VHH binders against Gliding motility regulatory protein (frzE). Designs and how they scored, part 6

Target 1, 240 residues: Gliding motility regulatory protein (frzE), of Myxococcus xanthus (p18769r270to509)
Amino acid sequence: DISNEVREQLDRVESDLHMLRDDAFRFVRRNDDGINTLHGNLAKMADHVAEARLVPLSTVFDAFPRAVREMSRTQGKEVDLVIENADIGVDRSMLGDVRDALVHLLRNSVDHGVESPDTRQQLGKPLNGRIRIRVRVDGDMLHIEVEDDGRGIDPERLRQAAISKRLINAVQAAALSEREAIELIFRPGFSTRDQVSELSGRGVGMDVVKRKVETLGGSVGVSSRIGRGSTITLRLPQSL
Below, E stands for the ipSAE of ESMFold2; O stands for the ipSAE of ESMFold2 at other seeds; V2 stands for 0.75 times the mean of E and O plus 0.25 times the DockQ between their complexes.

## First folded at step 1 (VHH)

Design e11 (framework vhh_vobarilizumab_d1)
Fold by ESMFold2-Fast, scan of step 1:
Parts: sequence; C-alpha cells; structure tokens
Structure e11 (fold): chain B 240 residues (1-240), chain A 126 residues (1-126)
Amino acid sequence: as target 1 above (240 residues)
Amino acid sequence: EVQLVESGGGLVQPGGSLRLSCAASGFTVSDNYMAWYRQAPGKGRELVAGIYTGGSTSYADSVKGRFTISRDNAKNTLYLQMNSLRPEDTAVYYCAKDSPTYYDILTGESSYFDYWGQGTLVTVSS
C-alpha cells in the first residue's frame, strides 16, 4: 500500500543518512573548519526527513465540527467549536490514538462540561457553549489543549460522585486533597455515563484518555475554574 | 492586587447561625465567580458554596438547605449565611475568586491558587 511504501522509503533514506553522517564525522576529525558546515547540513537534512513523516493535525480535526454538532444536538445543547493551529504535524502512526483521545475529550466537554441552555441563561453565560482546541509546539513536544467554558470541575462534586458509584467510601473521600479529588476523573470506572465509545472499544471517559497518552510517552494536565470551564492538556511527543 | 479578607466567625452552639463576610479589593465581585471553602482541623480544604456572575448558586451536599451564599455588589462583599450549624461545620472558612486549579496528573505539578488570607474560624460546640 502507498502508506507502507512511503514509510519503507523513509526508513531506507534514514539508514542512508546515518551512514553518510558517520562517514562525515570521521572526515571532520581530520579538519575542523569546513566539515563543521557539512555536519550542520546533514543535521538539517535529518530534521527535514523526520518532518516528512509528520501529517497535519487538520487530518484529525476536520471531522470534529460535525461530531460536536451531532453530540450537541443529542444533548439539546448549542456548542461552538474553534480550532487553532491545525496545520501543526504529528507522526502518522499516532493519528488514531490522538483522534480517539480528542474525541473522548470533546464528548466529555459536551456531555459534562457545557451546561444546558437554561442553566447557562440562569448563570448569565452566552447560550452557546464554546469548545476550543489549541495546538502548540514546545521543543519536541506537542501541547494539545481542549478548553470549554462550562461548569468546571468541582472537587466536592467529584467526591460525592465517587461515593455514589461506590468507588470509595465517605471516610476515604473526606481524606482526599483537592488535587486528589480532581484526579478522580482519571480513575477507571469513574465515568457516570458508563458508555462504550464506538471509537475506543475499551470503555469511556478520562481513564481512556490518560491510558492512550501514557502509551505514547506523554502526559495529561487539567486546569479548571468552577463555573468558568476546564482545560485538558495533552502533552505528546511530536514523533515516536 | 487581589485581596480577600474574611470575617464573621466565632463560637456558636449547635443549631445556631452565623453570617460570614468577605471584603474584596482589586477586582469586582459581580464580574467574577466567587466561592467559600473551609478547612477543618486535620483535614484538607473543601468547597462549600459558589456564586456565578449571573447570580446562580451551588452548594456542597453537606450544607445544602442550611447555607446561603450571596453578594452585595455596592459593598463589593461576599457573604455566607450559615443556619442550623453542626459540630462538623467547625472549620476555618476562606473565600476565593475563580478558584483556579491546575494539576498535571502524571507529574503531580500544581499551579498557584488565588489568595486565601488567614480565613475566619467557626467553632460549633457546646
């Protein structure tokens, strides 16, 4: 297939560049000045080859406006999706996992983050919820932020939810710090919807997101203000 | 500068009432989500009540029906009316603007919380 053929060609080119770089390094040891330039040029060429494996995140994001509208319609909500820096690339082999993680985050924002129009009206918020996906590069790492302007994460609500689902008892819940209470969103079995995502096939919720990100060598962060919204940040290697 | 100063705490008998006040400076209370937190001896801090910009309120299950959060926009002050007090309500009470929280789940890194001051002590005992 064309995708496998391209990957095979890239692997052969990388092997050839490695050999060339080794030969160049041996030559540099004989005469320092002109060969520092050659070494720099080879490093740039290797970087360009690595970049050739990257596929724009827009490949994943292009389906999201429709998906969010469908999710919103079934919940009786109106949600606007804004996507920033979709042109930034990621390793093709990561696209499926990145897509699955982001779909879980979008579903979480629509189902649990963004309030109903009636509730938003009572709170003095715009009737339309807002979800923003922002991508940024920090060295070799991608930061993908999924932000909503919804209800935010309430540590006390999470404690009570965990007790109600019998994941912990009242004594254990009372002993949790605010940070530990927020971390409950990533525990297996915490999701109150208990739905299986058609894309994941392995369950639902934030525990799936955490597991996928960890598999890719990344990490997740959460930032929240009660009544103002939440931001989930995925920190991922740009290439594997 | 954001500054919040809590007052109104004291010793009260079970079943009694207290009204806590939080004087705000450096920002406008009506333009922000505001909240009351408490910390009992030997326990972590917990959210008690919140009020949104539109005036809607939220409460912890332990205080629903007993506590009422409100604000006076002219005085730029947040209030917590506490009725039917129980010994379990004994704590230092703090007010907060926007209650921001950030945690990196894998590294345990956390960001700064808004200023909490020294709080106001509420003791419910005989």
Scores: ipSAE 0.011, ipTM 0.286, lowest interface PAE 8.8, mean pLDDT 78

Design e2 (framework vhh_vobarilizumab_d1; at its last look DockQ between E and O 0.01; V2 from the best seeds 0.00; counts 0 for: pae O 18.6 > 2, placed apart)
Fold by ESMFold2 at other seeds, look of step 2:
Structure e2 (fold): chain B 240 residues (1-240), chain A 121 residues (1-121)
Amino acid sequence: as target 1 above (240 residues)
Amino acid sequence: EVQLVESGGGLVQPGGSLRLSCAASGFTFSDYAMAWYRQAPGKGRELVAGISSGGDTSYADSVKGRFTISRDNAKNTLYLQMNSLRPEDTAVYYCAREGSDYGDYWAFDIWGQGTLVTVSS
């Protein structure tokens, strides 16, 4: 009677509340789905635009073999250049800076890294020196490695040069690890060739390479084995 | 977890063909150079073929013209097509990934378990 009527009203109210809840969730889901779809489509469009902006590094690298040959002739050396993966692309806006950085690295390897043919013969090395440029992509980062098979970097010579240039004192130099000493090549104004006036001693500075790469949002690393050669690695975002 | 799993080895007659596969997992396959190495009984391992992340290939002189390395980045798989097989090609073949650490980029840091290829009558 009256008890059953109350139960029927409560059942009707509960059913109405369930339907309202379901409608509310459905509305929220549809709006969220639409926004997610729009974000997905915009991401696809951005990817297509970014891919269209990429230009193969070969457009810059193709001139390097001739450049290395000319540098080698000037220095009385024999140097072969090998380039790997140059079809990898980079943002067009970065091409000039990448070219300039790599020219500095190539000149450094020819001028200071690779030994004369007579010295290489005495060391039991192939008479022709070798420089290798390798490009790869690791995640969103482009890696460009410039490796030579020259004399390598002597950490003790770098410590002594840094003391002579008054960049650090003898106590600081002694406290540097081997790796830290090699990284002295990136200090502003540091060059193993700077033993003359500023004008004549400007040379090829690794600090210039590092500054250019950092302006692009990247980093520079070095590894070296005395007597076996050196590798400079440029890490750059593939797109700005 | 980074893994490389080789397959496709077996016994084959001289002059025959065989295709090796290497399934990669746990890393972005398309970003790394890959290689095949082999080790014959009583010998050290030797590089057979390499392929860069961009698809450029290189081959040992002993296999040039007979073997073809390739990759399918959609399937995360490295291949070695081996034609005109000779008894000297008998070895365990290993798939390898180029190392990613700065100072060790010449080393291959991940290796498969190997697959045996036997060429004999």
Scores: ipSAE 0.000, ipTM 0.090, lowest interface PAE 18.6, mean pLDDT 78
Fold by ESMFold2-Fast, scan of step 1:
Structure e2 (fold): chain B 240 residues (1-240), chain A 121 residues (1-121)
Amino acid sequence: as target 1 above (240 residues)
Amino acid sequence: EVQLVESGGGLVQPGGSLRLSCAASGFTFSDYAMAWYRQAPGKGRELVAGISSGGDTSYADSVKGRFTISRDNAKNTLYLQMNSLRPEDTAVYYCAREGSDYGDYWAFDIWGQGTLVTVSS
């Protein structure tokens, strides 16, 4: 048993502890808010410094219309290239790697993504294929999308290819969503049929693009619909 | 006009056999790789078997040893011989033509309308 006076004293102590807890939470919140504000200010200052080193992506993109035209002519295809926001900048040191990745994506779209004019006519599509490059900035990251209106990527072909190459088993393949199956294009060990690297490799997969982008601190994404085309997204730090 | 027309589907008992045919017209059949896909009720489309222009074949693990893909270039016809059929093989079966360009993951360009196969007692 405890006396009423002791209980009343304990109630006062509990009240004081609630006050101290609230004060501690306010102190932590203030410090978190202060830290977040400081981080934001430092990030903005870093962005200002980084922007001084940026060069516009047009320095890379200006060659692409001619390159796509030559690729298209070689394949007997008709392809229109649309480029959006080429004035957005990227770190000068990344230009070569960005150019190489984009050339690979453009070649993939022309050589394999976009159907022949005869096939497009049979499908009721415009005879000329379309490739669109879109650039946007989201915070400290640069997003470059390469989109085509071609045949698309077949998740079922990817599942079966992965099983036949023994990269995954049938149970694992069946468990993949369509998006996850399409992302298998980035897996090491996928080869392309009769595609050859001009740098002497035989058959180059999208794993080359992924590894290059990841080395730069970025990531790659893909979306596709059969018969409607594919979009590959490169997410890169705007400055290193 | 490019067309792929499947036939040969129907109702069959478990353990039975069916032969599907795909009649191709409007293109030089011998120049293209061809495939059979299926779509089971409530499921996505599955690649069943493929055959190259040169006759090399590939099969999904689920049908390997039971199904045989073949082609007759003189008749512009693709075949799928289905043996030891299981209820799980119940699906609409589609004939598909690979595009003139190809890779490991690109979608087939031209598709037929499909033929229904039902494996049931």
Scores: ipSAE 0.116, ipTM 0.540, lowest interface PAE 4.0, mean pLDDT 82
Fold by ESMFold2, look of step 2:
Structure e2 (fold): chain B 240 residues (1-240), chain A 121 residues (1-121)
Amino acid sequence: as target 1 above (240 residues)
Amino acid sequence: EVQLVESGGGLVQPGGSLRLSCAASGFTFSDYAMAWYRQAPGKGRELVAGISSGGDTSYADSVKGRFTISRDNAKNTLYLQMNSLRPEDTAVYYCAREGSDYGDYWAFDIWGQGTLVTVSS
């Protein structure tokens, strides 16, 4: 784990290396091999500095089991949290926003996705709900999946709710695929009617999560099956 | 224990009417949004009509102007009045209870056993 002081020093070094690279590139003269070598070495050093700025997601995720336990107690639910691949790193500058986005996802899964134990028993589900956070890297993009085994999302309800809220008309709603209809949960204003005071915390909507992820330069996706649960996928640059 | 029991289905000719009922027990009926779904053979369940705890209603386009959802909170009963029935309305109709606090798009968590409506000559 790199301290903030060392990280600040590394940020300054990375900036200086970029400047040197640009200066050398702009003034190429007689020695093409020497300039290309310097450019390559400066680029390699900048890459090493960027990698050293990465911190494991476990720095953020270590607090989540306690948070889910408290959210579950407050809601009278039993929810197990499983975290996979938290050793993968992300730029330290993004940690706060990633934490905030994931806390919202966890709260939505506990508060609204996962059913009460009595309801789960009547549905033939395990009494303990389950939330899984899975991390992977594809190229330079980080994928974080948050999956619950709750009630899921109904695309027909989403179409009707969007029409009722005048976000789209009936022709537009009919043209949406199931996948597109489920993504309506991210539209601004979709959860405004359900927003409640800080006391309950039940007013947090998926549009808040989307805005946070887009601020980080990423994107968000959703998949769901009625009665089987929902998965939210965050795609984020691993480093800037 | 939570129960939803549908009734009122049957065979009816095109242009006819039926009134479906859903008796609810084991929960505070007035606190929940309720809905009717239907499922034709070989197709998925589709939402027919919904009604919020406060009485706001919504309808699928295919049934607007023909079907009316209503609730009687004193009797813990949900209704669907179906008029001008068509052969394409033939399906098993299910009563459903909302389990999500948001009520807008989360799937319903409790379902009835269904009642068959057949529209044919």
Scores: ipSAE 0.022, ipTM 0.408, lowest interface PAE 6.4, mean pLDDT 81
ESMFold2 (binder alone), look of step 2: mean pLDDT 82; pTM 0.819

Design e3 (framework vhh_vobarilizumab_d1)
Fold by ESMFold2-Fast, scan of step 1:
Structure e3 (fold): chain B 240 residues (1-240), chain A 121 residues (1-121)
Amino acid sequence: as target 1 above (240 residues)
Amino acid sequence: EVQLVESGGGLVQPGGSLRLSCAASGSIFSDYAMAWYRQAPGKGRELVAGITSGGSTSYADSVKGRFTISRDNAKNTLYLQMNSLRPEDTAVYYCAADTYEGSWSPEYDYWGQGTLVTVSS
């Protein structure tokens, strides 16, 4: 019959469509599995390339004892430098930026952190100042801490300096927490003008250090106690 | 604001003495921490001596016992007495004032134009 022929034809068409649908689903799943496998392999290759680019921070730090000694002599101070965990690696492409940031932090500690020997004697401190660079890894992040045992950062003095430099008004300054007041050192125009001129060899300010670290995908932190010193922490991706 | 003008530089024989003066105008001088810096040709800037508003002094090891920093608040003037001068003391000497003593700031608020000291025979 004609009726049975039409039903038989529809059944064949339905069966063919079912097979095509199943084949399409398998094709999409296989391509997704293939894409996921390829993505996983590329991620592993990226990790291997990044790991192959890691260089020990000691390659940067080996110059620092001499640099700190020269800075200290210029200021009439005696400073001991201690470096911990220098064997931890960082992406080779970041070495220059890390070196420049750390040189700035060391200069800041020598010039402004560590007191003169006479002042340290009056305060009952050891005559030699101490600067410690400590490196640690937390997951995929590298933490570089630069600590000194100097005068520390006075939040009230920073509030007044910010008002004097017209960065904030007295009402805004009074509203800052102690931590927020200490963080004023990272504000553009607060700690340093362009010092690469006839009048200064001190280099760039803490705002430039913050900007550089943030450009590398990291962050910068500060902690301080008046009379006991300051710690600046650079948090950086170990691999870029 | 503060304007700083140095004077007293010049040519002197090794072992000689000079007194540098820095005249301050503008804001109240007595409220400021003051310092002397020097810069020799081709070298970085070096802190020579500092004095607080209260009169406490500090010196670089290279000048300790030879140089004396002092201030006269009535005359708005900072002094540097330099004795037993050596050829290595040859530099431009700068007067600096900071309204924020004990700052983490690497910059003094006000600087003079400098005065040249040459120690040579």
Scores: ipSAE 0.012, ipTM 0.160, lowest interface PAE 8.3, mean pLDDT 79

Design e4 (framework vhh_vobarilizumab_d1)
Fold by ESMFold2-Fast, scan of step 1:
Structure e4 (fold): chain B 240 residues (1-240), chain A 121 residues (1-121)
Amino acid sequence: as target 1 above (240 residues)
Amino acid sequence: EVQLVESGGGLVQPGGSLRLSCAASGFTFSSYDMAWYRQAPGKGRELVAGIGTAGDTSYADSVKGRFTISRDNAKNTLYLQMNSLRPEDTAVYYCAKVEGSYYDELYFDYWGQGTLVTVSS
């Protein structure tokens, strides 16, 4: 299903996050236990700690060009990856969840979003697919966009898939707007895999990505145009 | 553009065998996961078997040990070898190209007319 090497990397990231969380809890308790100062001094120490924990997203992104090349070769595709604003920082405690979400999105774009070269030629598209990761900051929120120029998400296919999985009936499916149909990718149950679905090699569904992002105080969005591509946006607080 | 043409169905007695074929055209066959689905009258569609680009296979519990999915990339053809057939295997069988999506569940492009398999005495 998932390669042993990828799983080992994921296990290391999870272990690092647990250690960081434990260290943060110990630090908070030490500062709480020593509270004999004005409230403003504690707030300043908390701000200082938060600043010390910001890490450039390049820490996560540096592995992606190789990973995308390997995924692309396996699928017989040519994909160009462009990463913008990788030097923007994020809370260190979020790195593992951010990495896991982005790896899932990149795999979905390569495996399912970007068409084969033959199909792209037939559609009049550039033979090489394109995936762009763009980071921007708006106030204290971080926006990470993963965009591909692939086939897009077909709302009619999603309606059919939901009916086939018995998540909704035909009448309910027909009542969904185009936007609501596309948002079916985030519904509980779409992440449930049977034996055949394991061939996709995904491991983590969009429902799980959405729940993780929401647990961090963020949100996830999708924008897609059939035949033109898809953009998944992760909106996260820059610090917890 | 994309065409999938199923064949090989027919009437067979319980315990018999059939081999289904799916001829694919209009896309780079070797680059896509492929699957077989079936649908009996009055029932929903059921995933039967899947095969990945690397040749890895997976089967529904109801057919495991009896059916074998395979692919011939040089001929752009998908196969389903069906052994020890049972009356409950009676259905229209569909070949499907895995289109992919940004969710964990698979969805498929192009459901042809299918090929009818009837298992009866």
Scores: ipSAE 0.000, ipTM 0.155, lowest interface PAE 10.8, mean pLDDT 77

Design e5 (framework vhh_vobarilizumab_d1)
Fold by ESMFold2-Fast, scan of step 1:
Order: sequence, then structure tokens, then C-alpha cells
Structure e5 (fold): chain B 240 residues (1-240), chain A 124 residues (1-124)
Amino acid sequence: as target 1 above (240 residues)
Amino acid sequence: EVQLVESGGGLVQPGGSLRLSCAASGFTFSSYAMAWYRQAPGKGRELVAGISSGGYTSYADSVKGRFTISRDNAKNTLYLQMNSLRPEDTAVYYCATQYTRTVSGTTEYTFDYWGQGTLVTVSS
């Protein structure tokens, strides 16, 4: 029932928004306690005010289990989502772009990464696919990794696709390492044209994800092994 | 400790039916995919049927339409309903799961756990 599906989707969205607001409120309360302990050091006050800009990534991530379940159900797949270190904070101004990038990566993993249960059975894999989101802080940079245990990225297929799309010629393609060939997914003409129509027909390619992350002063990386999955890493400043 | 205990095997005539059960303990059964494998004498183990944590099922071509895999998460039990049995279905049937452990947010190890098996003999 379309009406029932619309009501369920609206209920999930409202629930997710309430969770996001509650998480942000809880995080601000903790930062306010820190600020209230300061009595005369301007530098410490400035540092605490800067920290008050951070909200936990759980503000974004807490909606993902429901989203992945819905994406998986639509595709006839079963996917386990594991989220690590969701309590690490990020600048509030970046939340929308981070959410958009991660939703795209999760949809890519469900739609294109994780194989059907029948294919996974044939390959000797567990019927349930796995997606892991892991957050790390390294100095002033935040690393968000989205990993799946799916089919991986075939560098040879990417070389051929890039030649067919006239992004590079055969000589240039042959000169690319496997890593460089996999990085072709970030080329503007490549990703957008390969987007499946199930994603509204306008789609958001990996080139758009890369541009958004770069606008925030970050970078995007990819690592993949055919048959074993892919990892996309977003590197972002924790505060702007 | 993860334990899987199969039951329900026996002797049946061609065209008959049997229902196998697998009692699971020592892990959160509802969170993991489960499978039935079989091994005939002198052959390797082959996957017969699988069921995901969410109930999605998959079957070997040789048993499609004849066998049905199901699970009861409240009872921590996996089932295999076998109908229209044939002599070539004669084998030891094993219950299996893949178990992954996470400690302090990091995956430590993945183990394949198997039961001891239950013998199914289809003969006139």
C-alpha cells in the first residue's frame, strides 16, 4: 500500500529528526557544563566555545539503521550495519554535507556493493552483507570510513568504461595502477553517467561526494579488493 | 560457547517427508544467518538452504520446490522441511552459522560453527 508506505516513511523521518534534535541538545548540555567551570581564562573560554560548535555524529548515524533496512528490503537483500565511534563530534555546519555524502555511500553499498543473497551463497559468503561505518580522529582531522564486504571494484572494468566514455585513451588507461584505476570513480563524467535510474534519474555520483568533501577542506579516498568489498574514506576537518 | 544440535533425521521411503531441527545456543541467534549443509559418503559438504537474519531464503537448485528452510527466533531453532525425498538426498545434514565477534568497536574474529549432524536415509 502506497499510502501505508508514505505514512511509515514520514513516521521514520519524524522519529529520526526528533532523535537528531535530542542528540544535539544532549551534546550542548555537556559543553555548557564545561564552559560554566571557566572563571577567567580567555583562551580556555574560546576553546570551550569552539567545542560547543561540535555535535556527535550519532546525530546523523542514528537514522542509518532504518534507512539501510529500507534500502535492503527494496533490493531483496539483507545487510548488517555496524557503526563505530558515533559519539565523536563534528562541526554543526558540516552535518548536512556529511549526511548527504554518507547516505549516498550507504545507498551505493546496498545497491551496487553488496551482492544478492543467492550470489553470496554461490561465492561462499554469509547471506547477510555487512556495511561498517567507522569514525577516527587524527589530530584536527576526522576520518569517516564506509566499508562493505561486497563485490568490490574491478579496476579493469573501470579502465574500459573510462575509455568508452572518452575520459582517457587506451595508452593512459594502461599506464594506471590498480589504485589509480579504481580512483576513476571520482571523475565527473564517469560516475554521473553510470548512475542507475532507481536513484531518481538525476543521481549523485562519487564526483559530487568528492566535491562536497573538498569544499569542506577535506579529501576522499577509496580502497577495494575485487570479491571482498570496498572502503570509502572521508577525511574532514573536525572544525572549520 | 556456541552450540548447534541437529535432530529429526531417520529412514524414510522415496517420496516421503522429514522435518529437521537445529537448536542453537551461546550466541544471539536472531542476529545471524543460518544454513543447512549436507554431506554424502565420500563427498564434500554442499550448501542446501540458507536463511538470513531477516528471513530471506535461498536454496540449492537440487532442492528448490521440495525443501523449505525456516527459523523460530523465540525458540532459537532452525528448521528444514524436506518433502518429496529422493535417494540422492541421503546424507548427513548439518546446521551452520557464521559468527563474528566485535570487541571495543573492533572486529576480532569470525568463526564458522557447525553442529554434529543428523543422518537422513532415503531408501525403499
Scores: ipSAE 0.000, ipTM 0.236, lowest interface PAE 14.0, mean pLDDT 77

Design e6 (framework vhh_vobarilizumab_d1; at its last look DockQ between E and O 0.30; V2 from the best seeds 0.00; counts 0 for: pae E 10.8 > 2)
Fold by ESMFold2 at other seeds, look of step 2:
Structure e6 (fold): chain B 240 residues (1-240), chain A 122 residues (1-122)
Amino acid sequence: as target 1 above (240 residues)
Amino acid sequence: EVQLVESGGGLVQPGGSLRLSCAASGRTFSDYAMAWYRQAPGKGRELVAGIDSGGSTSYADSVKGRFTISRDNAKNTLYLQMNSLRPEDTAVYYCAASEYDFWSGSDEYDYWGQGTLVTVSS
């Protein structure tokens, strides 16, 4: 029957359309699954490459005790250096910049943070000053703390210096908390780089450290108490 | 808290020498950054030489090679040896002291002496 044949043909066409639809959806799902797998594998490969580039911080930290000893001797001071967790790694490309930043912090602590033995005796402090470097990893960020037990940072002196340098006015200075005042050390133009400072190469301000750390994609923090010492914290990506 | 008294100024011929002294009173002398400044008539105060708490020295270009800053922590005394003096060196010389900021170089000094006059005559 001619009518029956047409119905059978229509049934076959309908069946073919359903299969085509199903094939199309399966194709889309397989490609989506494959793309997700590829994205995952690429992320794993990137992680493996980053880990292969890591070098222990000890490669640069091992020189620090000798450096601090020489800085201390030159300044007539006695300073003990303690280093913790130097086995933690960072990207090889960052080692030089990390070393340079930390040498600067160590020099500041020896030259300008830690008091002379005579002064420490008068203040009732241990005769030997102490500098401590602690390293930890938090997520993908490396934290390096450099702590000394020296004279600390005086927020009032920083307020007055900032006013004198016209970085802020007296009203703005009075509104700063102690924490905010201490952070003035990071303001561009706060520290001098005049002939006296540059000739000696010592006592250079925190703007050098901040610029270096920011170039690496990191940040710098400070904590201090007068008479008790200061802590500078460098936060850096562990890898590029 | 810290008192500074300069001495050693006077009249000298060009090419001559003088040694300035700054006696400091204060139990923390060795931790202070010290400097010599000078002020000629009609001019602003000018840094001449500095010595930080650790003993590192620096000099203005105009005096480098002629002047030497030094300190004697046992005697609480800052010195400025001035050689090959010129008429341009005529000024009142001031001794200054300050604790240096741990994390920045501040050029504000907390304590100043009264000054000692150095005159280099024709």
Scores: ipSAE 0.006, ipTM 0.281, lowest interface PAE 9.8, mean pLDDT 80
Fold by ESMFold2-Fast, scan of step 1:
Structure e6 (fold): chain B 240 residues (1-240), chain A 122 residues (1-122)
Amino acid sequence: as target 1 above (240 residues)
Amino acid sequence: EVQLVESGGGLVQPGGSLRLSCAASGRTFSDYAMAWYRQAPGKGRELVAGIDSGGSTSYADSVKGRFTISRDNAKNTLYLQMNSLRPEDTAVYYCAASEYDFWSGSDEYDYWGQGTLVTVSS
């Protein structure tokens, strides 16, 4: 469906480019107010070129159910993945970075967010963990949310990990609010050690996610509650 | 998606107190991170205080110890208790809400109120 839409948009763009060249030739030859036609064609073509570059996120997401199952199996966990609004498109040039960021977030949720079945049973949670990917468009921005119902982010563990990694001292760590402590997951060098991943339950690849998203002109948001889960949101321009 | 309406602003003498309220209409107020921003005449907007969905608070250095941010999820209302007010606190105060606790590349909030004027002057 989306591949057909992309193909049709590419055909339209090619047709518009040919018409634009023809219009420019006629304008030069006739020397009249064909400028209005040229401006209209240029504006329309800019829109069509932008649309032709959009590829549905399902081209990236369609591999995720299997990937999450394999990640879950290697960790001895059961995780259900739900994907919403996968038909929304993103600039083709961004697909690789978007895929890499989302793979990091999914791995983080499976490896560190979602508890083992035994732990979930002791906490009174459903044995199967849940990860949800939701896409939303707001103006020219794209929001991709990755939500899990896992252990959440523990600010105290993040403070301890940052001190252990010598990123901040004990005085600096004690001065951080809970929100500022959670922001440590984005600090360069925070998520590179196995002990930090084990201790924090989050932070693996988050500096990489932030770097990739910011390079695309976007930002990363975090919402988390201990014992209830975490939501990581990628806010990206839909077109570049 | 949420609408925010501020109230409680007014004229107050230096050293006085005011309590600002922000009424949120919509659903799931308890899931939002909330903040108070201010904009003094001829200046840009400045974050005054923030409170996330879990109740953790943050304050600008200029207001620490004087202002207290709080929320009442049952009433869908955000508060800012302002004590020991100074002339430099004169500004339009804005309530802001975000579906997220924070953004790594930007601390910009998604929803904004229209503002309430606070004037500190004798």
Scores: ipSAE 0.012, ipTM 0.306, lowest interface PAE 8.4, mean pLDDT 79
Fold by ESMFold2, look of step 2:
Structure e6 (fold): chain B 240 residues (1-240), chain A 122 residues (1-122)
Amino acid sequence: as target 1 above (240 residues)
Amino acid sequence: EVQLVESGGGLVQPGGSLRLSCAASGRTFSDYAMAWYRQAPGKGRELVAGIDSGGSTSYADSVKGRFTISRDNAKNTLYLQMNSLRPEDTAVYYCAASEYDFWSGSDEYDYWGQGTLVTVSS
C-alpha cells in the first residue's frame, strides 16, 4: 500500500540520489577506489528506492473477477477466473498500463477463446470455462501469463488470413513455424474488422496489447493448441 | 467446401416483418461462427448480427431490439428474424460463416452465400 505522499517523497529521493552520484563522480574522480565504492553504494540506494515504489498487482487484479463475470454474461458464457501470486509487486507507474493490457486479454479470451456452455458440453469439456492469471518473477523480469482452456488458435487459418491481407505471400507463409504463424496476431494490419459498435468494444486486437507492453519495456508471447486453449505471456521489467 | 443458401427475402411495407433463413452444408455446422451482413445499393457490406459457435449473439446498434439472430444446429440453419422494418433496412442480406476461431478480436468470415434481397417500401 503506497500513499500519494509516500510516492511523491520516493520520487524526490530518487532524483536526489542521481544528483549525488553525479557529483560524487566529479568530486572524487582522482581516487579510483573511492569512486568505485561511491558508485556501488549509490547504485544500491537507487535499487532500494525503486523496490520501495513497488505496488502489489492485487491492487489492480482484485477487480478482474467482477469484470470477467460481466463480460461472460454479455456473451452468454460461463467463465471462472483464477488468479495466482498477485502479491508480487510492480512499479506504480506501470499499474494502469498493466491493468489495461490484461483487461484486453481477458476480453479477448471471453469473446473469442472460451466456448459457450453448449459447445463445451459437445466437446466433453467442463461446462465452465477457465481463465488463469499467473505471475512470477525471473530476475528483474515480471512474467504474467493469461491462460484460457478455450478453442485455441489455428495457425493455418492465420497463414491464410495473412496471405489474403497481403501481409505475406504463400512462400513466406509456408516458411513460418506454427508458433511464428500464431504470432501473426501481433502484426500491425493483421486484425481488420467491419465496424459494429458492440463488436468494436469486444474486438480489441492483439497489436494494441503488444504496443502497450512494449511501451513498458516488455514483450509479449503466445502459445496455443487447437481445442485445448491459449496462453498469452507478458514479460515486463518489474520497475522502470 | 461449405455452401450457404439464403432464403426468405422479399418486398415488405415499413413496420413489417420478415424471417431470413440460411441453410449450410458440407461440414459440421456447430463449429462455425455465423453472421448476417447486408449491402445497400452503392455501399459496402456491413455486419448486422453475429452468433458464435456456442450461441452467443451480437447486434449492430441500428438493428438492436428489432432483429433476432438464432441458429438450429440440428438443421444446420441460421435465422434472422427482422421486425419493425424500415426503408433503411433495404439491402441484399448475406449469410456468412467462419470455421476460423482465433484470439485477435477480428470477426472475419470465410464462406458467403449469394444473398437474398429485402426491400422495405410503401
Scores: ipSAE 0.006, ipTM 0.204, lowest interface PAE 10.8, mean pLDDT 79
ESMFold2 (binder alone), look of step 2: mean pLDDT 79; pTM 0.799

